VH-VL binders against Adapter SH3BGRL (SH3BGRL). Designs and how they scored, part 9

Target 1, 113 residues: Adapter SH3BGRL (SH3BGRL), of Homo sapiens (Human) (o75368)
Amino acid sequence: VIRVYIASSSGSTAIKKKQQDVLGFLEANKIGFEEKDIAANEENRKWMRENVPENSRPATGYPLPPQIFNESQYRGDYDAFFEARENNAVYAFLGLTAPPGSKEAEVQAKQQA
Key: E = the ipSAE of ESMFold2; O = the ipSAE of OpenDDE; V2 = 0.75 times the mean of E and O plus 0.25 times the DockQ between their complexes.

## First folded at step 4 (VH-VL)

Design e49 (from d03 with heavy chain I54V, light chain E100V; framework fv_diridavumab)
Fold by ESMFold2-Fast, scan of step 4:
Structure e49 (fold): chain C 113 residues (1-113), chain A 119 residues (1-119), chain B 111 residues (1-111)
Amino acid sequence: as target 1 above (113 residues)
Amino acid sequence: EVQLVESGAEVKKPGSSVKVSCKASGGTFSSYAISWVRQAPGQGPEWMGGIIPVLGIAKYAPKFQGRVTITADDFAGTVYMELSSLRSEDTAMYYCARDSSGWYEFDYWGKGTTVTVSS
Amino acid sequence: QSVLTQPPSVSAAPGQKVTISCSGSSSNIGNNYVSWYQQLPGTAPKLLIYENNKRPSGIPDRFSGSKSGTSATLGITGLQTGDEANYYCGTWDSSLSAYVVFGGGTKLTVL
């Protein structure tokens, strides 16, 4: 299952927009996911920052939400999500099979045989 | 690079409140955790609490829950710590400390400010 | 008393090696990263070791850290008079009663 780490209490307009963009995509495409609120739950905050790989951590400060995992496997942050969306590769980015009939499904089928 | 500068020394009466500031200069501070750590004369450090301004999160040590409030002014680049109902045992050096890991790895410290509680 | 237990003092001669222990429980050291801090007289604490055994830029490699189970150790080789200081371990406590905890401190004297 897709897990999205978010901060419900953030006053940052940028963070709020990024969180909404990710969650909105998942809802619109009926992709099952769990929200992990780092503002309400200290263990979620600790787990997120420790499990974002070192090469994906910012040079300064905290790894900022949204952060995306498939189960325990790190998939990326908002910038990675946005890039995948621009390239019509979001299902691959999430570690999922694209819906039948989509352009992404066609690419995935070609890659596997 | 970022420097942390605490407000000046305070002398307070028992039962009053004190509000100390920590200004971060040179760089973005809102995505770091900023903590307050005090040290009474001859004692080890004691964590009071901290804030991650961009996330809107503040966390307090149980001993100080209800007496301490930590707030941030993102525009001014300043974090505040207010301690109420002061007692003589609150006499200590109060440090502002930065942490990118989220409460427990303090890589930069201010020089500290003294708070003395006496009559 | 402090949640993390350190010996109150340790001493050794210049050029020797010393180790400082820090003992905790499963809710703190056993489950979380350990940091070490040096405090010279009249100064703020300075980070020596983070994530159990990593050094910040500018910290000499004669300082090292290790962790085994619920205990951590700070090692200092090639002791210098400038190493005389108080040393504190620190970690996160996952229990309901505390969050960031420090050891009681160890005073290092170079004789």
Scores: ipSAE 0.383, ipTM 0.780, lowest interface PAE 2.3, mean pLDDT 85

Design e55 (from d03 with heavy chain G50E; framework fv_diridavumab)
Fold by ESMFold2-Fast, scan of step 4:
Structure e55 (fold): chain C 113 residues (1-113), chain A 119 residues (1-119), chain B 111 residues (1-111)
Amino acid sequence: as target 1 above (113 residues)
Amino acid sequence: EVQLVESGAEVKKPGSSVKVSCKASGGTFSSYAISWVRQAPGQGPEWMGEIIPILGIAKYAPKFQGRVTITADDFAGTVYMELSSLRSEDTAMYYCARDSSGWYEFDYWGKGTTVTVSS
Amino acid sequence: QSVLTQPPSVSAAPGQKVTISCSGSSSNIGNNYVSWYQQLPGTAPKLLIYENNKRPSGIPDRFSGSKSGTSATLGITGLQTGDEANYYCGTWDSSLSAYEVFGGGTKLTVL
């Protein structure tokens, strides 16, 4: 299952919008996911900190939500998600098979032609 | 360059509270974790807690839970640490420190605030 | 007592080499990165080593770090009088939900 680590207490409008964007995409496409709140749950915060790869940490020091996993496999942060959306590659980004008839499946078919 | 500027020395009576401030200068620290670390005379550093201002998250060491509160004013670029129910054993130097990695690697420290608790 | 154990003192003459040990457990040093801090008299601690063996910009190469199992070591070669200070190891403890822990400190005296 897809897990999205978020911070419900963040005062940052940018972070709130990014979290909403990821969760909204998953909900709109009926992709099952678990929301993991690092603000309310110390275990979620610890797990996220330990499982975001070193090469994916920002120059600002702390890995900022949203952070996306498929089970325990790290998929990326918001910037990676946004890039995947622009390239019609979100299902691949999430480690999922694009549904038949989706824009992503259509793009993949065109690339094979 | 980056500096953490702490408030001035405090002398307090047992049972009172103290609030120390730490202001970031030369950069924005909202997305870093800022920790409070104290050091009693002749002892090693003791971690009290942290805040990640942009996330609104604070975490406290078990020893200080219920007595310590760490807050941030992102607009002012300032982090606060309030310690209540002061005892003579709370006499120490109090430092704020920036965690560069999220793994408690403190690359910049304030100069320290002396808090003396005496009757 | 401190969660991490360091010898209380070490001493040597200028030009010599010293090592300072830091002992912990599998839930702290054994599982996590170790940092070292130098505290000169009257100053705040200064980051000397991070991620077990890396130096921040401005730290001389005569300072080195290593980690083996549940122990870490700070090495100082070419000892100088200006190295006289307290040295502290630090790491987080996974069993305490990643709370940061420090050693009790080692006072280095340059004779």
Scores: ipSAE 0.403, ipTM 0.771, lowest interface PAE 2.2, mean pLDDT 86

Design e56 (from d03 with heavy chain G50W; framework fv_diridavumab)
Fold by ESMFold2-Fast, scan of step 4:
Structure e56 (fold): chain C 113 residues (1-113), chain A 119 residues (1-119), chain B 111 residues (1-111)
Amino acid sequence: as target 1 above (113 residues)
Amino acid sequence: EVQLVESGAEVKKPGSSVKVSCKASGGTFSSYAISWVRQAPGQGPEWMGWIIPILGIAKYAPKFQGRVTITADDFAGTVYMELSSLRSEDTAMYYCARDSSGWYEFDYWGKGTTVTVSS
Amino acid sequence: QSVLTQPPSVSAAPGQKVTISCSGSSSNIGNNYVSWYQQLPGTAPKLLIYENNKRPSGIPDRFSGSKSGTSATLGITGLQTGDEANYYCGTWDSSLSAYEVFGGGTKLTVL
């Protein structure tokens, strides 16, 4: 299951937009996911801090939401999601099999040919 | 280089409130956790709480829950700590400190604000 | 009461070495990073060691840290009179909503 760590209390327009972009994509494509709110839940905050890899953390400051996991496997932050979306590679990015008939499945099939 | 500049010393009467400020200069602070740590004369440090301004998240030590409020003004680059219902036991040096890692590891400290509660 | 236990004092002569211990439990030191702070008289604490054994820029290599189980250790070699200070260990406690806890402090006297 896909888990998206968010901060419901953030006043940052950029963070709010990024969170909604990720969640909206998952909903539109009928991908099951759980929201993990780090603002309301200390265990969510701790788990996110511990499980975002060092090489994926900002050089300064707290790792900022959204942060994306498949089960316990780190998938990436908003920038990684955005790049995957631009490349029609979101299912691979999430660690999921692209559904038949999707743009990603078509791209993969053509590359294989 | 980052500096945390705290407001000046305060002398307050029991039952009043005090609000101490901490201004970050020489860098951005919005995505860092900024903690408040106090130290009473002859005692060790005591963590009071922190705020991560960009996330709008504040957390308080149980001992201070209900008496302490920590806020931030991102535009001014300033974090505030307000302590109410002051008692003589609140006489201490109050420090702000930056946690860049999220692991409660304080890499930059203000010089401290003395708060004296006496009648 | 401090959650982490440190000896109240330690002393040695210039050029010698000392070790300062910090004892906790599985919910704090046992599961989390340990930091160490130096506090010279009349000054704010200064970060000396983070993530158990790493030094910030500007901290000389005669300061070292280690962690084993529920205990942590600060080592100082080549003692100088300027090292005379209070030393505090710090960590966070997973069982108490992950808030920072400090040791009671160790006063280092260099004579």
Scores: ipSAE 0.390, ipTM 0.756, lowest interface PAE 2.4, mean pLDDT 85

Design e58 (from d03 with heavy chain S31N; framework fv_diridavumab)
Fold by ESMFold2-Fast, scan of step 4:
Structure e58 (fold): chain C 113 residues (1-113), chain A 119 residues (1-119), chain B 111 residues (1-111)
Amino acid sequence: as target 1 above (113 residues)
Amino acid sequence: EVQLVESGAEVKKPGSSVKVSCKASGGTFSNYAISWVRQAPGQGPEWMGGIIPILGIAKYAPKFQGRVTITADDFAGTVYMELSSLRSEDTAMYYCARDSSGWYEFDYWGKGTTVTVSS
Amino acid sequence: QSVLTQPPSVSAAPGQKVTISCSGSSSNIGNNYVSWYQQLPGTAPKLLIYENNKRPSGIPDRFSGSKSGTSATLGITGLQTGDEANYYCGTWDSSLSAYEVFGGGTKLTVL
């Protein structure tokens, strides 16, 4: 299961747009996910902070939402998601199999041939 | 180089309120957790609460819940701590402290603001 | 009273090793990261150790941390007179609506 750590109380337009972009993609593509609100739940905030890998933590400040996991496996932040979208590689980014007939599945099939 | 610049010393009467400010010099607090920690003479530090401005989160220690309010300006350049219903036991040095881990590890500290409650 | 228990004082000679203990419970040290802070006279506390045993940039490897069960230890080797300070442990306490707690402090004297 895909888990997206978000902050429901954030006043940042940039964070709100990034969160909506990730959640909207998952909803539009019928990908099952759980929202993990770090603003409302202190255990969610603690878990996210501790499980974003050291190499992926910013040099300055807090790891900002959205942060994306597949189960307990870290997948990336918004920038990683955006790059995956640009490259038609979102399912691979999420650790999922692309649906048959998708552009991503077609690219992957050609590479394996 | 980031510095936390706290407002000047305060002398207050019992029952009044005090509002201390903490300003980021050369940067902003937007994506950091900023805590307020006090230290009474000869005693250890006591966490009062903190704020993560960009996330819209504020958290208060149980002992101070209802008496303390921590806020940030709209651009998160300054964080404030207001403590109400002052008692002589509130005489202490008040520090703002920053961290990137959400109130676990305070990597930068202000020099402290002395608040004296007397009479 | 402090939630975390530290010895009030420790002392050792220059060049020696000292350890400072910090005792808590399963709801704080047992379940959460521990930090250590050094406070020189007349100054604000300074972060010395975070996440049990990690050092910030600029902190020499003479300072080390460890955690076992519900206790944490700060180790200082090669003691210098400049190490005279108060030392405080800190952690999160999940049993008290999740908030930061500090130890009562240990005064280190280098004789």
Scores: ipSAE 0.432, ipTM 0.779, lowest interface PAE 2.0, mean pLDDT 85

Design e61 (framework fv_socazolimab)
Fold by ESMFold2-Fast, scan of step 4:
Structure e61 (fold): chain C 113 residues (1-113), chain A 119 residues (1-119), chain B 109 residues (1-109)
Amino acid sequence: as target 1 above (113 residues)
Amino acid sequence: EVQLVESGAEVKKPGSSVKVSCKASGGTFSSYAISWVRQAPGQGLEWMGGIIPILGIANYAQKFQGRVTITADESTSTAYMELSSLRSEDTAVYYCARDSSGWYEFDYWGQGTTVTVSS
Amino acid sequence: QSALTQPASVSGSLGQSVTISCTGSSSDVGGYNYVSWYQQHPGKAPNLMIYDVSKRSGVSNRFSGSKSGNTASLTISGLQAEDEADYYCSSYTSSSTYVFGGGTKLTVL
């Protein structure tokens, strides 16, 4: 299952927009996911900080939401999601099989040939 | 180069409140946590709470729940700590400190603000 | 009492090594690799010396950190007069708060 770490109380317009972009995509495509609110739940914030890889942390400060996982496997932050979306590779980015008949499924099938 | 500059000393009466400021310069403000740590005369360090400005999240030590409020103004890169219902036991030096790691590793400290509570 | 237990004082001679312990529980020191050490000279703000087992950049190689179970340790080798100060350990907790040890006064003889 896809887990998205978000901050419900963030005053940052940029963070809110990024969170809405990720969650909106998952909902529109009927991809099952769990929201993990780091603002309301400190265990969620702790888990996110421990499980975002060091090579994916910014030089200035600590990881900011949204952060995306498939089960316990780190998939990426908003920038990685956005790039995957631009390249029609979101299902691969999430570690999922694209729906049958989709353009991404055709690409995935060719890459596994 | 990072600097945290705190507001000046305060003398308060019991039952009043005090608001101390901490202005950050020379680095990124909003994505780092700013904590408040106090030290009573001749005593050790005591963490009061902290804020992560960009996330709008503040955490408080249980001892100070209901009496302390920590806020931040990202436009001025300033964090604030307001302590209410002051008692003589609140006489202390109050430090702000920056956490660059997200695990409360305070790499930069303010100079400290002396708050004296007396009648 | 403070949340983390440190000896109130420790002493060593110039050039000797000393170790300061910091004992907590599985909900702080034992549960996380995030124990920091701070040096405080009289009238000054604390200075971060060690985070986890890593030294802060610019801190002498004479300072080192370690951890075993619920106890973290700060070791200072080749003691110098300027090492005389109060030393505090600190740790993240399972309640997502932060706690300090009671502090240890180091006297360099």
Scores: ipSAE 0.120, ipTM 0.697, lowest interface PAE 3.7, mean pLDDT 84

Design e62 (framework fv_socazolimab)
Fold by ESMFold2-Fast, scan of step 4:
Order: sequence, then structure tokens, then C-alpha cells
Structure e62 (fold): chain C 113 residues (1-113), chain A 119 residues (1-119), chain B 109 residues (1-109)
Amino acid sequence: as target 1 above (113 residues)
Amino acid sequence: EVQLVESGAEVKKPGSSVKVSCKASGGTFSSYAISWVRQAPGQGLEWMGGIIPILGIAKYAQKFQGRVTITADESTSTAYMELSSLRSEDTAVYYCARDSSGWYYFDYWGQGTTVTVSS
Amino acid sequence: QSALTQPASVSGSLGQSVTISCTGSSSDVGSYNLVSWYQQHPGKAPNLMIYDVSKRSGVSNRFSGSKSGNTASLTISGLQAEDEADYYCSSYTSSDTWVFGGGTKLTVL
């Protein structure tokens, strides 16, 4: 299961748009996911903080949502998601098999051979 | 270099409220945590609460829950701590402190604001 | 949450070493490697010395931190007169909050 850590209370337009982009993509492509609200739930905030790798944290400050996991495996932040979208590689980024007939499925098939 | 500058000393009557400000300069404001820590005369440090401004998240020590409110104004890089229903035991130096790790330690401290509750 | 337990005072002679303990529980020091140490001179704000149990915050290598079970320790070697100060430990807690120790007054003889 894809888990997306978000902050519902953030006043940042940039964060709200980034969260919407990720969740909207998952919903539009019918990819199952769980929202984990770090603003409303301290266990979610604690878990995200402990599981975002040290080398993926900014030099200063809190690692900003959205943060994306497949089960407990860290997949990336918004910038990584955006790059994957531009490269038509989002399913690989999420650790999922792309839908049959997609360009991404063709690439995954080659890699599995 | 990061600098935190707190508002001036306050003298308050019991039952009133006080609001202390902490202006950050010399670094990114919104993505780090800012905490408030107080120290009564001759006593130790006591964490009151903190905020991560970019996330709109504030967390409070249980002892101060319901009496303290911590807010931030990102446009002025200023955090605020308001303590209500003041008692004589609230007389203390109030520090703001930055957590550059985002919630684990306090690497930069303000100069402290003396709040005296009397008369 | 109760404050972490530190000795009220410790003393040592110039050039010697001292160790200050900080004892908590499994809900703080015992469960997390998120212990920091602060030095406070009279009339001054605290200064970060050690974070993440043992990492130095730009301070002299005479300062070192460690942890065993529920007890974290700050060790100061080669004591100098300027080390005379109050020292506080702090730990992250299972409630996603912070707690400070009661503080230790270090006297350099």
C-alpha cells in the first residue's frame, strides 16, 4: 500500500498544491493509497520523521510533506515524484507494476527480461 | 549566522496574559521548529511547547496545555508565545529556541525575556 | 512528564575529568538516541554542546556524550576554569515532546 504523509494544517500554498498533485495522480490512476496526516496525528509525524532517510532530509528544517512510502519503504518527496512524472516512470518510482499497454510497462518489461 | 531576538521585559498582574515575540533572522524561518523554554529564578529549564510554522503544527507540554498558545507569522519571521491566567510561579525568563533538525534539539537560543508576575 | 534526573552538583580539579549523568526512563532516554546537552553560564542563554547522544555541536573534543540503558552521560576531560557552568540534558519523549533534566552545577576547583 502506498502511504502519503501530508499536513492538513499547512498554510503553505506550495505544500497544498504538492500534496494535491500526488494524491490527485494516485486517485486518477486508481492506485490504492492511505493518507497519513502528520498535523492531526503525532504517531504519523513521529513515524515519518524516523523513516525519512537522513540523506533525504534538507540541510536545515523539517522534511516537508508530501513524503511517499510503499509500505515501510521510502520512495521519495515531491521533487522525486515530479521527476518521475516527467520521465513517465511513476509506477517504478512507487515500486509498482505499470498498467498493461502503458509506455512505462514496456520499459519495466525490458528491465525484467 | 542565525539570530533569535525576543521582545522586551514584561511586568504583569496575576490573572492577566502575556505575549512574547521571537524574531528570527539570518536563516530559513518556516521549515524549522521554534520552541519556548522557561527558567524560573534559580531553577532549571522547562520546555513549554513548540511550533513548525510551515506545517502549522504546534505541540505543548501537558503542564501548559490550555494556558499556552504558540503561533508564528512567516511574513515577519516571528514566533509568539502567549501564556494566560498568569500566576506568581510564572515569573521566569522565557527563551525561544530554534530546532534546525525539525524537532530534536535546540541549536540557537534567543537572549531571553524576563516576565515578572506581581502585585 | 517528570524532569530527567541529574546530580545537583559535581566538582573536579583543573586538568581532571568529570562525568554528569542524566537518567530517564524507557519513554525517553531509554528508547531514543535523541539526547542533547546544554551549557549555561550565569546570565546567559543555554548553548548546545552535544546532540544525538554523542555528536558535538562545534565544541572542543574535551566534551563527549554517551548512553547506556536509561542513563545518558556528559564527560568533560581536561577541565578548564571556563567549564564552570550549569549543564542540562534534554530528551525527546514517546509523547513527541521534550523534557529537560534538573541541571547540574559544575564547580572547577
Scores: ipSAE 0.252, ipTM 0.720, lowest interface PAE 2.8, mean pLDDT 85

Design e63 (framework fv_socazolimab)
Fold by ESMFold2-Fast, scan of step 4:
Structure e63 (fold): chain C 113 residues (1-113), chain A 121 residues (1-121), chain B 109 residues (1-109)
Amino acid sequence: as target 1 above (113 residues)
Amino acid sequence: EVQLVESGAEVKKPGSSVKVSCKASGGTFSSYAISWVRQAPGQGLEWMGGIIPILGIAKYAQKFQGRVTITADESTSTAYMELSSLRSEDTAVYYCARETYYDSSGYFDYWGQGTTVTVSS
Amino acid sequence: QSALTQPASVSGSLGQSVTISCTGSSSDVGGYNYVSWYQQHPGKAPNLMIYDVSKRSGVSNRFSGSKSGNTASLTISGLQAEDEADYYCSSYTSSSTYVFGGGTKLTVL
């Protein structure tokens, strides 16, 4: 299951837009996901902070939403998601099998031994 | 240059509310949290709560839970602390302070000048 | 909230050194990386001097911090008259809050 850590009460227009872009993509493509709100839930915030890899943290050390996981496996932040989308590699980015007939599905099939 | 500028002194009656402002500069609102710390006359520092404006997350000390509300307006780079149901023991200097927003560690690197709030009948 | 334990007062002579302790528990001082120290002159806002073992840029090398177990310490060497002030320690807590020490009045003799 895809989990997206978000801040429901963020004062940042940039963060709100990034969160909406990620969630909107998942909804439009009928990819199942769970929202994990770090603004309302302290446990969600601590879990996200502890599970975002050190080399994926900003200089301040505090990872900003949205942060994307497949189960407990870290997939990336908004920049990583945007890059994957630009390269038509979002399913691979999320750790999922691309829909049948897509260009991405064709590439994924060739990589499986 | 980083500056935190607080609103002016206030005299309030018991049972009323006070709202103190803290205008921050130097990129504070995009990368840091703002905390509120008070000091009663002749006494020590007491943390009341704080807010991470970029995330919209506020946290409060147990003692003030239900009486204090901390908010932030990113468009004006101003944080607010509203304390309700004022009592005489709320007479204090109220400081805003810039906080690094790491949950496992943090410190207050810049402080406002302080706002004196006097609660008297 | 319980304050961290600091001595109420310390004193030292010009040019000498003093150390101020700050004692908590494993749920604050002992459990988190930073204990920060603040200097407050009468009628003024606190100023950050030290966080953990690092000092704020521009703070004199005479100020140093250390921490062992549940106790953090601020050491001021080469005491000068302007060091006379109140000093407070602060730590993050396991409740995701901050706590301050009770404060120490430093007198320079």
Scores: ipSAE 0.219, ipTM 0.717, lowest interface PAE 3.4, mean pLDDT 85

## First folded at step 5 (VH-VL; framework fv_diridavumab)

Design f01 (from e30 with heavy chain S31N; at its last look DockQ between E and O 0.55; V2 from the best seeds 0.00; counts 0 for: pae E 2.8 > 2)
Fold by ESMFold2, look of step 5:
Structure f01 (fold): chain C 113 residues (1-113), chain A 119 residues (1-119), chain B 111 residues (1-111)
Amino acid sequence: as target 1 above (113 residues)
Amino acid sequence: EVQLVESGAEVKKPGSSVKVSCKASGGTFSNYAISWVRQAPGQGPEWMGGIIPILGIAKYAPKFQGRVTITADDFAGTVYMELSSLRSEDTAMYYCAKDSSGWYEFDYWGKGTTVTVSS
Amino acid sequence: QSVLTQPPSVSAAPGQKVTISCSGSSSNIGNNYVSWYQQLPGTAPKLLIYENNKRPSGIPDRFSGSKSGTSATLGITGLQTGDEANYYCGTWDSSLSAYEVFGGGTKLTVL
């Protein structure tokens, strides 16, 4: 299952938009996911802190939402999601099989001969 | 290098309130956490509360819940702490402290400001 | 009174080693990172150890931290007279109200 770490009470316009962009895409494409709110739940914040890889953490401060996992496997932040979406590779980015008839499935079929 | 500067020392009467500011300068503060820690004469530090404004996180120690309010002005780069219903045991040095890890490990401290509550 | 218990004082001669203990519970030290602070007379606290055993840049490796169960330990080797200070442990307590707690402090005297 896809898990998206978010801050529900963030006042940052940038973070709010990035979170909604990710969640909205998942909802529109009927991809099942769980929201993990780091603002209301310190256990979620602690877990995210401990499970975002060192090379994905900022030099100062700590990683900002949204952060995307498949089960416990880190998939990326907003920038990684955005890049995957622009390349019709979101299912691969999430570690999922693209549905038949999707743009991603058609692109992957064309990459084979 | 990060600098934290608290507002000037205050002398207050019992029952009044005090609002102390903490202005941050030097380094980058796009993703910051600021706490207020006080230290009464001859005592150890006591965490009052803290905020991570960009995430909308604010937490207060149980002892101060209902008396303390911590706010931020991101435009001014300033965090405020207001303590109400002052009493003599609130006489202490008040520090603002920055946490770079997000788990209240304070790597930068202000020099502190004294709040004295006397009749 | 303090959730975290430290000895009130310790002492040792220059060049020797000292350890400072910090005793807590499963809701704090047992499940959360421990930090250590040095406070020289008349100054603000300074971070010595974070995430149980990591040193910030500029802290010499003669300062070390460790954690076992619900107890944490600060180790200082090669004692210098400049190490004379108060030392505090700190950690998050995730019980009912969830908040940061500090130990009452340990005064280190270098004889």
Scores: ipSAE 0.375, ipTM 0.778, lowest interface PAE 2.8, mean pLDDT 87
Fold by OpenDDE, look of step 5:
Structure f01 (fold): chain C 113 residues (1-113), chain A 119 residues (1-119), chain B 111 residues (1-111)
Amino acid sequence: as target 1 above (113 residues)
Amino acid sequence: EVQLVESGAEVKKPGSSVKVSCKASGGTFSNYAISWVRQAPGQGPEWMGGIIPILGIAKYAPKFQGRVTITADDFAGTVYMELSSLRSEDTAMYYCAKDSSGWYEFDYWGKGTTVTVSS
Amino acid sequence: QSVLTQPPSVSAAPGQKVTISCSGSSSNIGNNYVSWYQQLPGTAPKLLIYENNKRPSGIPDRFSGSKSGTSATLGITGLQTGDEANYYCGTWDSSLSAYEVFGGGTKLTVL
């Protein structure tokens, strides 16, 4: 299951938009996900902070939501998601198999042919 | 260089509330936590709580839980600390401090705001 | 009364080395980064050491930090008269009610 860590209490329009973009994408594509609110749950905050890889953390400060995981495997932040989306590689980004008939699946099929 | 500018000194009666502000100058809070740390005369610093302004996530020391409220205006780059039910032992210098690394290690401090509680 | 325990005072002559200890427990120093602060009279605390042993820019290498187990140590070499101040250790306590804790402070006197 995809886990998206978000901050429901964020006053940042940018962060809210980014969160919504990710969640909206998942919903629109009927990809199952679990939303983890770091604002409402301290365990979520702790987990996100500890499990975002060091290489993906800012040099200082807190990692910013949204942060995307597949189960316990870190997949990326919004920028990574955005890039994946632009390249029609979101399923790969999420660590999922692209559904048959999807553009991503077609591209993969061509590459394997 | 980041500077934290705090509001002016306060003199309060017991039972009243005080609200102190902390504004970042020369920079932004970004994704750091801003904490409030007070220091009574002749004592060491005491952490009251902190907030990550951009996330709206606040945390409080157990001692002050329910009596202190920390808020942030990320657009204004200002953090607030309100302490209610003031008592004489709340007389102290109140500092805002910026987290350096996300672990509540404070690399920048305000000059402090003196709050005096007296009848 | 402080969660972290420091010696109340230390003293040494100029040019000498001093160490200030900070003792805690597994829930704080044992599991979290330790920071050290210098506080000159009438001023706000100043960060000397963060993440156990790192120095912020502008802090001379005369100041050093170390951590072992549930204890931390601040080292000051080449002691100067200007080093006379109160020094505090700090760390996060990750107990049930997690919060930042400070030591009781150490008064450093330069003889």
Scores: ipSAE 0.534, ipTM 0.864, lowest interface PAE 0.9, mean pLDDT 93
ESMFold2 (binder alone), look of step 5: mean pLDDT 88; pTM 0.913

